VH-VL binders against q8ixk2r445to577. Designs and how they scored, part 70

Target 1, 133 residues: q8ixk2r445to577
Amino acid sequence: FFGMLQNKGLTDYCFDYNPPDENQIVGHQVILYLCHGMGQNQFFEYTSQKEIRYNTHQPEGCIAVEAGMDTLIMHLCEETAPENQKFILQEDGSLFHEQSKKCVQAARKESSDSFVPLLRDCTNSDHQKWFFK

## First folded at step 17 (VH-VL)

Design t70
Fold by OpenDDE, second read of step 17:
Structure t70 (fold): chain C 133 residues (1-133), chain A 121 residues (1-121), chain B 111 residues (1-111)
Amino acid sequence: as target 1 above (133 residues)
Amino acid sequence: QVQLVQSGAEVKKPGASVKVSCKASGYTFTSYWMNWVRQAPGQGLEWIGEIHPSDSETWLDQKFKDRVTITVDKSTSTAYMELSSLRSEDTAVYYCAREGKYYLSYAMDYWGQGTLVTVSS
Amino acid sequence: EIVLTQSPATLSLSPGERATLSCRASQSVSWYDVSYMNWFQQKPGQPPKLLIHDASNRATGVPSRFSGSGSGTDFTLTISSLEPEDFAVYFCQQSYSTPYTFGGGTKVEIK
């Protein structure tokens, strides 16, 4: 699967990544932004290694969850996907992070009018359902 | 109802291999991890590894990385654990156990009846 | 690997008494508000039976006299009032990270 990764509950919002330096793509947080389909900021790929790749440049970036964090951070992809980069996109649209055993949920960023994907306890909320468009 | 039915007891010589099967029913086989755990006589429980049947992603304890192979047959909803180069210390009851990591329960909630593997000269 | 230490190794009690079993992890097995600690009951000749998952949630069909608590590295299984069928071995197990590990077990025996 590839393209825009859109949230069901938070209508018209998609995964978005725009690092300040295109030559240094790791270390920043993935956010949610209105789906626009322009450029590469909203292009993601779900791979056979259960990675969510951001591959606009080399080396390729993969979404990871750092220890103790509930945010999605861009790391470098590895030949063998590490545990903290493993996600399961289920048939019902839920996006499950294997290591944390949490689900990715569209949420409002604290003290902001922005939105971000956060790890939360898994529920049947449409805010935890995603699809590629 | 969820059921895990394992193959029968095995008696092997040192250096031989054993392959234990675990047939699953009563649930979607490809939606749950299958774990293998063993228990030596009178001892505790030791995790061997796990496999996800959908893509055969496998995790093993490093202790077994060179001797254990875990596989699945999706067409028959059966998981297998093969242990090679058997030693007397491998004598144990081997269990398969389902774990629903992607659902609201994150534990090995259903277990097979166990398979006794005896290794002796 | 995460080492789980259970105490006591043996607990001798009478029916009707309260049983308190401890499990200590060598490192935290919690992620935010979720603790990936499970408790199993095992009787001779039987496979382990899941009692508690995620530190404090009773598995389906488990009597209310069983309860789990704890977070981080310290966890407790409590049997409020022992029934004759409760005398068995109890294991804790962490599902926080591979390799998954079990405690050495606590044998609850009749006094």
Scores: ipSAE 0.013, ipTM 0.630, lowest interface PAE 9.4, mean pLDDT 91

Design t72
Fold by OpenDDE, second read of step 17:
Structure t72 (fold): chain C 133 residues (1-133), chain A 121 residues (1-121), chain B 111 residues (1-111)
Amino acid sequence: as target 1 above (133 residues)
Amino acid sequence: QVQLVQSGAEVKKPGASVKVSCKASGYTFTSYWMNWVRQAPGQGLEWIGEIHPSDSETWLDQKFKDRVTITVDKSTSTAYMELSSLRSEDTAVYYCAREGKYYLSYAMDYWGQGTLVTVSS
Amino acid sequence: EIVLTQSPATLSLSPGERATLSCRASQSVSWYDVSYMHWFQQKPGQPPKLLIHDASNRATGVPSRFSGSGSGTDFTLTISSLEPEDFAVYFCQQSYSTPYTFGGGTKVEIK
């Protein structure tokens, strides 16, 4: 699966990554932004290694969850996907992070009109369901 | 004005398939989700699934995952619901209903007139 | 799935009386300031008609005597003063999570 990773509940919002330097793509937080399909900042791929890759150019980035964090941070992809980069895109649309045993949920930033994907306890919520478009 | 016009009543034998159509007009077909809901005689409402006409993204109730196929024809602004391996319990009025998820309302705001599907031996 | 429980199953009232219908969800159907609960009216031989969307917003053309309230798991449809045409079955429905689900309905009948 590849393309825009869109949230079902938070309609018209997609995974978005726009690093300040296109040649230094790691270390920043993945956010949610209105789906526009322009450029490369909304193009992701779900791989057979259960990675969510930021498929723009080499080296490729893979979404990771750092210890103690509930945010999605871009790391470099590795030959063998590390545990903190493994996600399961379930048949029901839920996006499950194996290591944390939590689901990726569209969430609102505190005191902000911005949105981000966050790890939360898995619940029956369309805000935890995602599809590629 | 928004209108959803469904195909006529169907009478089927058990094991057969039925395909109900829902022709939409009065709005941008590819901008709204199309839902399918059924209602057995004297019973409540049961959601079957939904489809987004722009890319045919589809969500189904797991109960129907092996028997229901929802499709659209963008050129005619028509949505279809096909139910296979029909059983007597599938006897119901089947409705299509538009849902404007991308706008202010997240509800099914317009409904077709319904299509009665009768399954009997 | 999210189970919606409506109460009462039947409500017998006279024209002019106030009707209060309840819908309880097995889990919250609210996301921040949005509640994905809707109310429909259905009369025999007709499809459901949207009355209230997103907990408290009257659909277009719906009389002011209809109002919706609630958040989280508890929602209420109120008909301030019943008109003869209001005797029907009312369903709540959540669009918080697929599969979407409906309540069992409340039949508002004339006493």
Scores: ipSAE 0.800, ipTM 0.925, lowest interface PAE 0.7, mean pLDDT 95

Design t73
Fold by ESMFold2, fold request of step 18:
Order: C-alpha cells, then sequence, then structure tokens
Structure t73 (fold): chain C 133 residues (1-133), chain A 121 residues (1-121), chain B 111 residues (1-111)
C-alpha cells in the first residue's frame, strides 16, 4: 500500500513526518496532522516486509519503536527489516507492532494540544484503526 | 441544503438481489463518509457499513460482508448498496446517511428518506 | 461489537414533565475527554434525526430542552419539559468502534 495513512477515529488525521532538519531524517517522532496530501510529509509505503517507509527522500526512513518505548520514531531502513520496524496492518484496520505486542493508537501529545501515534494495549477502538488513502 | 434522495420501494423474492441508490446534493460528495443503515418494521436500527467516496474506502459490519456491496459513482454524486441472497429477515427500510465532520469525530447528521425493501415469498 | 442497552423501553409522561433516557454501553466509548455517543429522534414514518453528538453537543436547530450527558459507559438524554412534538422513539448510537451500533430505543409516549 502507498499513500496517506489515515486514522479511522479522528476526523481527517493522518501520519505526518516533518523533521526539523531535512538532512537529519532519523530520530524524530512521527505525528498526526490533518490530512491534506500536499508536499511529501504524509506519504508512506507499507512494504512486504511489514515496514512503514518514509521514502520520498533518500536515504529512506522506516518507522520504529525502540524497546521499552511507546513512541514511533524514524530509523534508517535496512535491507532486512529489524523486528522493531515491523507492523502488521490487520484486516480490521489495527496496526500491530510485532515486537512489543501492542497496537498503534491516536493519542494526545502531552506537551501540546496536538496528536501523535503511540503504542498502547490493543483494543477495538477506531483510534487504533488505520487505512491507506 | 444537504439532501439525500433514495430510489423507490422494491418488492423482491427470496434469493434475489436489490440495489438501492442514494443521490447526494448540496455538499462536496467526495469529502464525507456515506453510511447505510436499515430498520426492520417496528424495530431498531442496524448499521450495515460505510464508504468514503473519494477513494471507495469501505467498512462493513461482518454479518453483511459476503452479501453486501457498497459503491459510489462520483460523476453523479450517488452511493449504492446492493444486498444479495435476500431472505425475509431482510425486509426493512434502508437508509443512507452522511457523516458530518465534528471536533475529532463524525456523526450521521443527514439522512435519506428511506427505501422500503420487501422480501416476500 | 459494542452493545448499547437503553432503558426504559417506554416512558409514558405528560406534557411539561421531564424525561430521562438512559443508554449503557458494554464497554467505554470514551477517548480522553470525548465520548463517541450520539442520540437520534425518530418520529413515525420519518428517518432518524440527529439530536446530540459526542454525548453532550446539540445538533443544529435542536431546542435547548434537549440535553445529553455522560461518559465512559453511562449516558443520559434529558428532555427538560416535554412538548407534544417530542412524542417519538429515541436511539443512542456509538461511533467508537466499527461496526457502529444502536441501542434498542426508548419510546416516549405522551399520556
Amino acid sequence: as target 1 above (133 residues)
Amino acid sequence: QVQLVQSGAEVKKPGASVKVSCKASGYTFTSYWMNWVRQAPGQGLEWIGEIHPSDSETWLDQKFKDRVTITVDKSTSTAYMELSSLRSEDTAVYYCAREGKYYLSYAMDYWGQGTLVTVSS
Amino acid sequence: EIVLTQSPATLSLSPGERATLSCRASQSVSWYDLSYMHWFQQKPGQPPKLLIHDASNRATGVPSRFSGSGSGTDFTLTISSLEPEDFAVYFCQQSYSTPYTFGGGTKVEIK
């Protein structure tokens, strides 16, 4: 799948990646922002290796969650996807992080009135359901 | 003014299919989810599923998955719901309903007039 | 799927009385401070009409005598002083989790 990765529960919110330095695409957090499709911040590829790739720039970034953390951050993609970069997009729309056994949920960012995807215990909430648009 | 106008009543035999249309006007058709909901005579409401007209993204109640097809025609701003392998329990009024956009949520704010589908032997 | 249980099934009240309608969800339908519970009014021969969205927000054109409250699993629709036109069936509906579901309804009948 390729496109904007949209949350089912929130009105028109999508994955967005906007690193502060275009030359430093690693180590920053993925956010949720109103879906607009303008520019390249909201386009991701879901690969056969179960990666969520930010591939509009080189080198390509892959979304990861570091052990013991709940934030989705950008790492460099590797030829063989590491376990912490594998997400299963299930038929019910849930986005399951294989290594942690948790699901991606839309959440409020505590430091501002903005939203981010975070790992949480899996539920049936539409805030844990995602689709490519 | 937002308006949803549905096709007329239908009488069907068991085992047949029915296709109900819902023509939208007064808003940007491709920007809002369209839902299908039915109501058996004298009974409550049952959600069937929804479609986003921009890309045809579709979400269905699994009980209907194998019998229902929801589609749109963007050129005519019309949504369709087709239910196959009809049985008497499918006798109901079928509604289309638009989901309006609210703060961090959606709600079904405009409804069609309903289409009575009668399945009789 | 989330089951919504409405009570009572029927309210028989006089004009001017307060109506209190209950909806209980089989699990929480709240996310932070938002509750994904909606209320509809349906009169005979008509489609449902949105009254309250997100637990407590009146839809456009809905009179102020209608109010909604609640969070988590327990929700209430209140009609502060019944008017003759309020004779109808009222449904709650959750949009927290697909498949979306409706309660069985509360029929408000005027004595």
Scores: ipSAE 0.839, ipTM 0.931, lowest interface PAE 0.7, mean pLDDT 93
Fold by OpenDDE, fold request of step 18:
Parts: structure tokens; sequence; C-alpha cells
Structure t73 (fold): chain C 133 residues (1-133), chain A 121 residues (1-121), chain B 111 residues (1-111)
């Protein structure tokens, strides 16, 4: 699967990553932004290694969850996907992070009108359901 | 003005299939989710599924996953709902309903006139 | 799936009276300050008509006598003063979780 990764519950919001330096793409948080299909900041790929790749840049980035965190941070992809970069896009649309055993939920950023994907306990909320568009 | 015009009433035998159409006009067909909802006589409403016409992304109630197929024809701005292996319990008025956009949510704001599907031996 | 329970099943009132309809969800249908609960009006032989979206917002063209309130699991549709054309069946519906579900409906009938 590839393209925009759109949330089911949050109207027309997609995974979005726009690093300040396109030559150094790691270390920043993935956010949610209105799906616009323009540029490269909303193009992701779900791979056979269960990675969510930001592959419009070289070297390629992979979404990771750092220890003790609930945010999605861009790391470099590795030949063998590390455990903290493995996600399962399940049949029901839920995006499950294997290592934390939590689901990716569209969330409102604290004290702002911005939105971010965060790890939360898995529920049946459509805010935890995602699809590629 | 937004309009959803559905195909006419159907009478089917058990085990048969029915395909109901919903022609949309008055808005950009490919920009809004289209829902299918049914209502058995004298009963409540039951959501069947929805489709986004732009790419045919589809979400179904698992109850219908093996019997329902929702499709669209973008060239004619028409959505379709096909229900197979019909049972008497499938007798209902079937509605298409556009899902309007409201900030961070959606709601079914325009409905077709409904299509009565009668399943009888 | 989320089960919506509406009460009462039937509400018998006279024109001019206040109608209060309840819808209870088996689980919360709220996400922060948004509640994914909607209300529909249905008259015989007609499709449902959207009245309230997101718990408290009147749909286009809906008279001010209709109002919605609530969050979490408990929601209310209020008709401040019933007009003759308001006697119908009212359904609540949640869009918080697929599959979307409807309540069983409340029939507002003339006393």
Amino acid sequence: as target 1 above (133 residues)
Amino acid sequence: QVQLVQSGAEVKKPGASVKVSCKASGYTFTSYWMNWVRQAPGQGLEWIGEIHPSDSETWLDQKFKDRVTITVDKSTSTAYMELSSLRSEDTAVYYCAREGKYYLSYAMDYWGQGTLVTVSS
Amino acid sequence: EIVLTQSPATLSLSPGERATLSCRASQSVSWYDLSYMHWFQQKPGQPPKLLIHDASNRATGVPSRFSGSGSGTDFTLTISSLEPEDFAVYFCQQSYSTPYTFGGGTKVEIK
C-alpha cells in the first residue's frame, strides 16, 4: 500500500511529514494535516516488513516509536526493520504498533488546533482506523 | 441542488441478487462518501456500508461483507449496492445517502427516495 | 458495534408542547469536544432527514425549535414547541465507529 495515509474518523486528515531539512529527515514528529495530495510530504508506503516508509527521500525514512513515547518519529529505515518500526495495518483499518501493543490514533495536539497520530490503547474508534488513498 | 435518485422497486426470490442504483447530481460526486442504509418495514435503520467514489474505498458492516458489493460509476455519478443470496429478512427500503462534511466529521445530509426490495417466495 | 438506545419508544404530545427525546450509546461517541451523534426525522413514505449533526448543530433549513445536546453516551433531542409537522419518528445515529448504527427510534405522535 502506498499514497496518502488517511484517517477514517478525522475528516480528510492524512499523515504528514515535512522535515525542516530534506537532507536530514530524521528526528521529527509525524503530524496530521489536511489531505492535499501535493508534494511529497504526504506520501507513505506500507511495506512487507510492516514499515511505514517515507520513501520520497533518500535515504528513506521509517516511522518509529521511541521508548516511552507515544509519538511517531521519523527514523532511518534499516535493512531489517527494527521492532519499534513495525506496524500492522489490520483488516478493520486499525493501525497497530507491535512493540507497544497500541494503536495509532488521530489526536488533537495539546493546546493547539493541530493534530497528530499518537499511540493509544486500541479501541473501535474510527480515529484509530486508517486507509491509503 | 443536491439530488439522489434511486432505481425502482424490486421483487426477488430468495437466493437471487438485487442491484440498486443511486444517481447523484448537484454536487461533485467524487468528493463525498456515499452510504447505503436499509429499513425493514416498520423497523429502524440499518447501515450497510459506504464508498468513496474517488477511489472506491469501501467500508462495510461485517454482517454484509459476504453478500454486499458497493460500487460506483464516476462517469455517470452513480453508486450501486448489490446484495446477493437474498433472504426474506432482506425485504426493506434501501437508501443511498450522501455524507456531508462538517469540519472534522461527516453526516448523511442528503438521501435518495429509497428503493423497496421485496424478497418473497 | 455501538448500540444506541432511544427512549421513550413513543412520545404522545400535543402541539405546542415540549418534546424531549433521549439517545444512549453503549460507549462514548465523543472525541475531545466533538460528539459523533446525529439526529434524523422521518415521516411515513419518506427518507430520513438530517436534523442535528455532531450532537448540537442544526442542519441547513432546520427550524430553531429543534436542538441537540449531550456528549459521551447520553444525548438529547429537544423540540421546544411541537408543530403539527413535527409529529414523526426520530432516530439517533453514531458515526464514531464503523459500523455506523442507529437507535430504534422515537415516535412522536399527537395526543
Scores: ipSAE 0.933, ipTM 0.962, lowest interface PAE 0.4, mean pLDDT 96
Fold by ESMFold2, look of step 17:
Structure t73 (fold): chain C 133 residues (1-133), chain A 121 residues (1-121), chain B 111 residues (1-111)
Amino acid sequence: as target 1 above (133 residues)
Amino acid sequence: QVQLVQSGAEVKKPGASVKVSCKASGYTFTSYWMNWVRQAPGQGLEWIGEIHPSDSETWLDQKFKDRVTITVDKSTSTAYMELSSLRSEDTAVYYCAREGKYYLSYAMDYWGQGTLVTVSS
Amino acid sequence: EIVLTQSPATLSLSPGERATLSCRASQSVSWYDLSYMHWFQQKPGQPPKLLIHDASNRATGVPSRFSGSGSGTDFTLTISSLEPEDFAVYFCQQSYSTPYTFGGGTKVEIK
């Protein structure tokens, strides 16, 4: 799949990646932002290796979750996908992180209008359901 | 003026299929989810599924998954729901309903007039 | 799926009286401070009409006598003073988790 990775529960919110330096894409957190399809910040590829790639720039980035963490961070893609970069987009729309056995959920920062994807225990909420647009 | 106009009543025999249409006007058809909901006579409401017309992204109640096909025709701003292998318990009024966009949520704010489908031998 | 239980099944009231309708969900339908519960009015031979979205927000054109409240699993629709046109069936509906579901309805009828 290639396109915007949209949340089912929130009105028009998508994965978004906006690193401070366009040439240093590693180590920053993926956020959620209003879906607009403008520029390249909201385009991702889901690969046969179960990666979520930010490959509209070089070098290519892959979303990872470091051991014991719950935040989605950009790492460099590798020839063979590391376990912490593998996500399963399930039939019910849940986005399952294999290594941690947790699901990606839309989360709100405190009482703000800022949103991020985080790993949480899997539930049936539409806030844990995702699709490519 | 947002308006949803559905096709007319249908009488079907068990085992047949029915295809209900819902023509939308007064808004940008491709920007809003379209839902299908049914109501058996004198009974409550049952959600069938929804489709986003921009890309045909579709979400269905598992109960209907093998018998329902929801589609759109963007050129005519028309949504369709086809239910196959009809049974007598499928007798109901079938509604289309648009989901409006609200703060971090959606809600079914405009409904079609309904289409009565009667399944009898 | 999330089951919505409405009570009472029937309210028999006179014009001018206050109506209080209850909807209880089998699990929370709230995400942070937002509740994904909606209320509809339906009159015979008509489609449902949206009254309240997200627990407490009146839809456009809905009179101020209608109000909604609640969070988590327990929700209430209140009609502060019944008008003749308010005698109808009222449904709650959740959009927290697909498949979306409706309550069984509360019929508000003239005493």
Scores: ipSAE 0.834, ipTM 0.930, lowest interface PAE 0.7, mean pLDDT 93
Fold by OpenDDE, fold request of step 18:
Structure t73 (fold): chain C 133 residues (1-133), chain A 121 residues (1-121), chain B 111 residues (1-111)
Amino acid sequence: as target 1 above (133 residues)
Amino acid sequence: QVQLVQSGAEVKKPGASVKVSCKASGYTFTSYWMNWVRQAPGQGLEWIGEIHPSDSETWLDQKFKDRVTITVDKSTSTAYMELSSLRSEDTAVYYCAREGKYYLSYAMDYWGQGTLVTVSS
Amino acid sequence: EIVLTQSPATLSLSPGERATLSCRASQSVSWYDLSYMHWFQQKPGQPPKLLIHDASNRATGVPSRFSGSGSGTDFTLTISSLEPEDFAVYFCQQSYSTPYTFGGGTKVEIK
């Protein structure tokens, strides 16, 4: 699966990553932004290693969850996907993070009109359901 | 003006299939989700599923996953709902309904006139 | 799935009276300050008509006598003063979680 990763519940919002430095793409948080289908910042790939890969840049980035955090941060992809980079896009659309046993939920950023994907306890909310567009 | 015009009433035998059409006009067909909802005589409303015409992304109630196929024809701005292995309990008025876009949400704002499907031996 | 329970099943009133309809969800259908609950009006032989979206917003062309309120699990549709054309069946519907579900409906009939 590849393309824009769109949320079911949050109307027309997609995973979005735009690093400040194109030559240093890791270390920043993945956000949600209106799906526009332009550029490279909304293109992701779900791989056989269960990675959500940001492969429009070299070296390629993979979304990871750091210890004790609930945010999605871009790390470098590795030959063998580390445990904190493994996600399961389930049949019902839920996006499950294996290591934390939590689901990725579209959330409103605190004291802001912006949105971010955050790890939350898994529910049946459409805000935890995602599909590739 | 937005309009959804559905195909005519159907009478089917148990075990048969039915395909209902919904022709959309008055808006950009490929920009809005299309829902299918049914209503048995004198009963409430039951959501069947929805499809996005741009890429045919489809979401179904799992109870229908093995019997329902929702499709679109972008060239004619028409959505289809096919229900197979019909049973008497499938007798209902079937509606197509467009989901309008609101701030961070959707709501079914325009409905077809409905298509009565009668299943009887 | 989320179960929606409407009450009362039937409401018998006269024109000019206030109607209060309830819809209770088996779980919260709210996300922050947004509630994914909608209200529809249906008359015999017609499809449902959207009245209220997102708990409290009147759809286009809906008279001001219709209002919606609530959050979480409890929602209310109010008709401040019934007009003859308001006697119909009213359904609530949640779009918080697929599969989408509807309440059983409240029939507002003339006394």
Scores: ipSAE 0.932, ipTM 0.962, lowest interface PAE 0.4, mean pLDDT 96
Fold by OpenDDE, look of step 17:
Structure t73 (fold): chain C 133 residues (1-133), chain A 121 residues (1-121), chain B 111 residues (1-111)
Amino acid sequence: as target 1 above (133 residues)
Amino acid sequence: QVQLVQSGAEVKKPGASVKVSCKASGYTFTSYWMNWVRQAPGQGLEWIGEIHPSDSETWLDQKFKDRVTITVDKSTSTAYMELSSLRSEDTAVYYCAREGKYYLSYAMDYWGQGTLVTVSS
Amino acid sequence: EIVLTQSPATLSLSPGERATLSCRASQSVSWYDLSYMHWFQQKPGQPPKLLIHDASNRATGVPSRFSGSGSGTDFTLTISSLEPEDFAVYFCQQSYSTPYTFGGGTKVEIK
């Protein structure tokens, strides 16, 4: 699966990654932004290693969850996907993070009109359902 | 103006299949989710599934997963719902309904006139 | 799935009276300040018509006498003063979770 990773519940919002420096793509938070399909900021790939890759640049970035965090942060991909980079895109659309045993949910950023994907307890909310487009 | 025009009434025998069409006009067909909803005589509304015409992304109620196929023809701006292995309890008026776009959500804002499907021996 | 329970099943009123319809969800259908509950009106032989979206927003062309309120699990559709054309069946519907589900409906009939 590849393309824009769009949320079912949050209308027209997709995974978005825009690092300040194109030559340093790791260490920043993945956000949600209106799906536009322009450029490279919204292109992701779900791999057989259960990674969500941001592969528009080399070296390739993979979404990871750092210890104690509920945010999605870009790390470098590894030959063997580390546990904190493994996600299961399930048949029902839920995006499950294996290590934390939580689901990725579209969330509202505090005191803002911005949105981010956050790890939350798994529910049947469409805000926890995702699809590639 | 937005219009959804559905195919005519169908009479089928148990075990048969039915394919209902919904022709959309008055808006960009590929930009809006299309839903299918049915209503048995004198009963409530039951959501079947939805499809996005741009890429045919589909979501179905698990109840219908093995019997329903939702498709679109972008060239004719037409959505289809095919239901197989028909049973008497499938007798209902079937509606297509477009989901309008709102700030952070969708809502079924335009509906077809409905297609009566009667399943009887 | 989320179950929606509407009450009353039947509401008998006269023109000019206030109608209050209830819809209760088996779980919350709200996400922050947004409630994914919608109301439809249906008359015999016609498809449903969207009245209220997202709990409290009137759809285009819907008279001001229709209003919606509520959050979480409890929602209300109010018709401030019934007009003859308002006698119909009203359904609530949630879009918080697929599969989408409808309430059983409230029939507003003339007394």
Scores: ipSAE 0.872, ipTM 0.944, lowest interface PAE 0.6, mean pLDDT 96

Design t73
Fold by OpenDDE, second read of step 17:
Structure t73 (fold): chain C 133 residues (1-133), chain A 121 residues (1-121), chain B 111 residues (1-111)
Amino acid sequence: as target 1 above (133 residues)
Amino acid sequence: QVQLVQSGAEVKKPGASVKVSCKASGYTFTSYWMNWVRQAPGQGLEWIGEIHPSDSETWLDQKFKDRVTITVDKSTSTAYMELSSLRSEDTAVYYCAREGKYYLSYAMDYWGQGTLVTVSS
Amino acid sequence: EIVLTQSPATLSLSPGERATLSCRASQSVSWYDLSYMHWFQQKPGQPPKLLIHDASNRATGVPSRFSGSGSGTDFTLTISSLEPEDFAVYFCQQSYSTPYTFGGGTKVEIK
């Protein structure tokens, strides 16, 4: 699966990554932004290694969850996907992070009109459901 | 003005299939989710599923996953709901309903007139 | 699935009276300041008509006598002063999680 990774509950919002330096793509947080399909900042791929890869440029970035964090941070993809980069996009649309045993949920940043994907306990919510567009 | 016009009433035998159509007009067909909802006589409303016409992304109630197929024809701005292996319990008025876009959510703001499907031996 | 329970099943009132309809969800249908609960009006032989979206927002063309409130699991539709045309069945519906579900409905009938 590839393309825009869109949230079902949060209408018309997609995974978005826009690093300040296109040649240094790691270390920043993945956010949610209105789906626009322009450029590369909303192009993701779900791989057979259960990675969520950021676009197809080299070096490729893979979404990771750092220890103690609930945010999705871009790391470099590894030859063998590390545990903190493994996700399961389930048939019901939920995006499950294997290591943390949590689901990716569309969330609102505090005191902000911005949105981000965060790890949360898995619940019956369309805000935890995702599909490629 | 937004309009959803559905196909006419159907009478089917148990085990048969029925395909109901919903022709949309008055808005950009490929920009809004289309829902299917049914209502048995004198009963409440039951959501069947939805489809996004742009790419046919589909979500179904698991109750119908083996019997329902929702499709669209973008060239005619028409959505379809096909229900197979019909049972008497499938007798109902079937509605298509567009989900309007609001700030961060959708709501079924326009409905077809409904299509009565009667299943009887 | 999220189960919606409406009460009362039937509400018998006279024109001019206030109608209060309840809808309770088996789990919260709110996300921060948004509640994914909607209200529909249905008259015999007609499809449902959207009245309130997102708990408290009147749909286009809906008279001001209709109002919605609530969050979390408890929601209310209020008709401040019933008009003859308001006697119908009212359904709540959640769009918080698929499968979308409807309440069993409240029939507002004339006393």
Scores: ipSAE 0.870, ipTM 0.943, lowest interface PAE 0.6, mean pLDDT 95
Fold by ESMFold2, fold request of step 18:
Structure t73 (fold): chain C 133 residues (1-133), chain A 121 residues (1-121), chain B 111 residues (1-111)
Amino acid sequence: as target 1 above (133 residues)
Amino acid sequence: QVQLVQSGAEVKKPGASVKVSCKASGYTFTSYWMNWVRQAPGQGLEWIGEIHPSDSETWLDQKFKDRVTITVDKSTSTAYMELSSLRSEDTAVYYCAREGKYYLSYAMDYWGQGTLVTVSS
Amino acid sequence: EIVLTQSPATLSLSPGERATLSCRASQSVSWYDLSYMHWFQQKPGQPPKLLIHDASNRATGVPSRFSGSGSGTDFTLTISSLEPEDFAVYFCQQSYSTPYTFGGGTKVEIK
């Protein structure tokens, strides 16, 4: 799959990656932003290794969740995907992080109108359902 | 003015298929989810599924997964729902309904007039 | 699948009286301060009409005598003073989780 990764529950929000320094792609958090498809910030590839790759810009990044954390952070991709970079996009639209046994959920950043994807206990909420557009 | 106009009533025998159309006007067809909902005579409402016309992304009630096909024709702003292997229990009024966009949510704010599908032996 | 249970099934009242309709979800339909519960009015031979979206927001053109409240699993539609056109069937519907589901309805009828 390649395209914008959209949340089912929120009105028109997609995965977005906009690192402050284009030359330092690692270590910044993935956010949710209104889907627009303009530029390169909202395009991701879901690979056969179950990675979510940010590969519209070089070097390629892979989304990861560090041990004990719930935030989706950009790492460099590796030849064999590490376990913390594997996400299972299930038939019901849930995006399951196998290492942590949690699902990706749209979450509000503090009390603002800013949103981020976070790992949470899996539910049937449409806020935990995703599809490529 | 948002308007959804559906095709006319159908009478079918068990085992046949039916395809109901829903012509949309008065808004950007490709920007809003289109839903299908049915209502058996004297009974409540049952959600069948929805489609986003921009990319044909579909979400279906698992109950209908193997019998229903929801499609769109962007050039005519028309949504379609086809239900196959009809049974008498499928006798119902079938509605299309657009989901409007609200604060961090969607709601079915405009409905078609309904299409009666009668399945009888 | 989220089951919505409406009560009472029938509410027999006179014009001018207050109607209180309940909808209970089998699980929470709320995300943060938002509740994904909607209310529809349906008259014979007509499609449903959106009345309240997201628990408490009146749809365009809906009179102020209609109000919605609740969060989590328990939701209420209130009609403060019934008018003749308000005698209809009312459905709740959740959009928290596909498949979306409707309650069985409450028929508000003239006593």
Scores: ipSAE 0.824, ipTM 0.928, lowest interface PAE 0.8, mean pLDDT 93

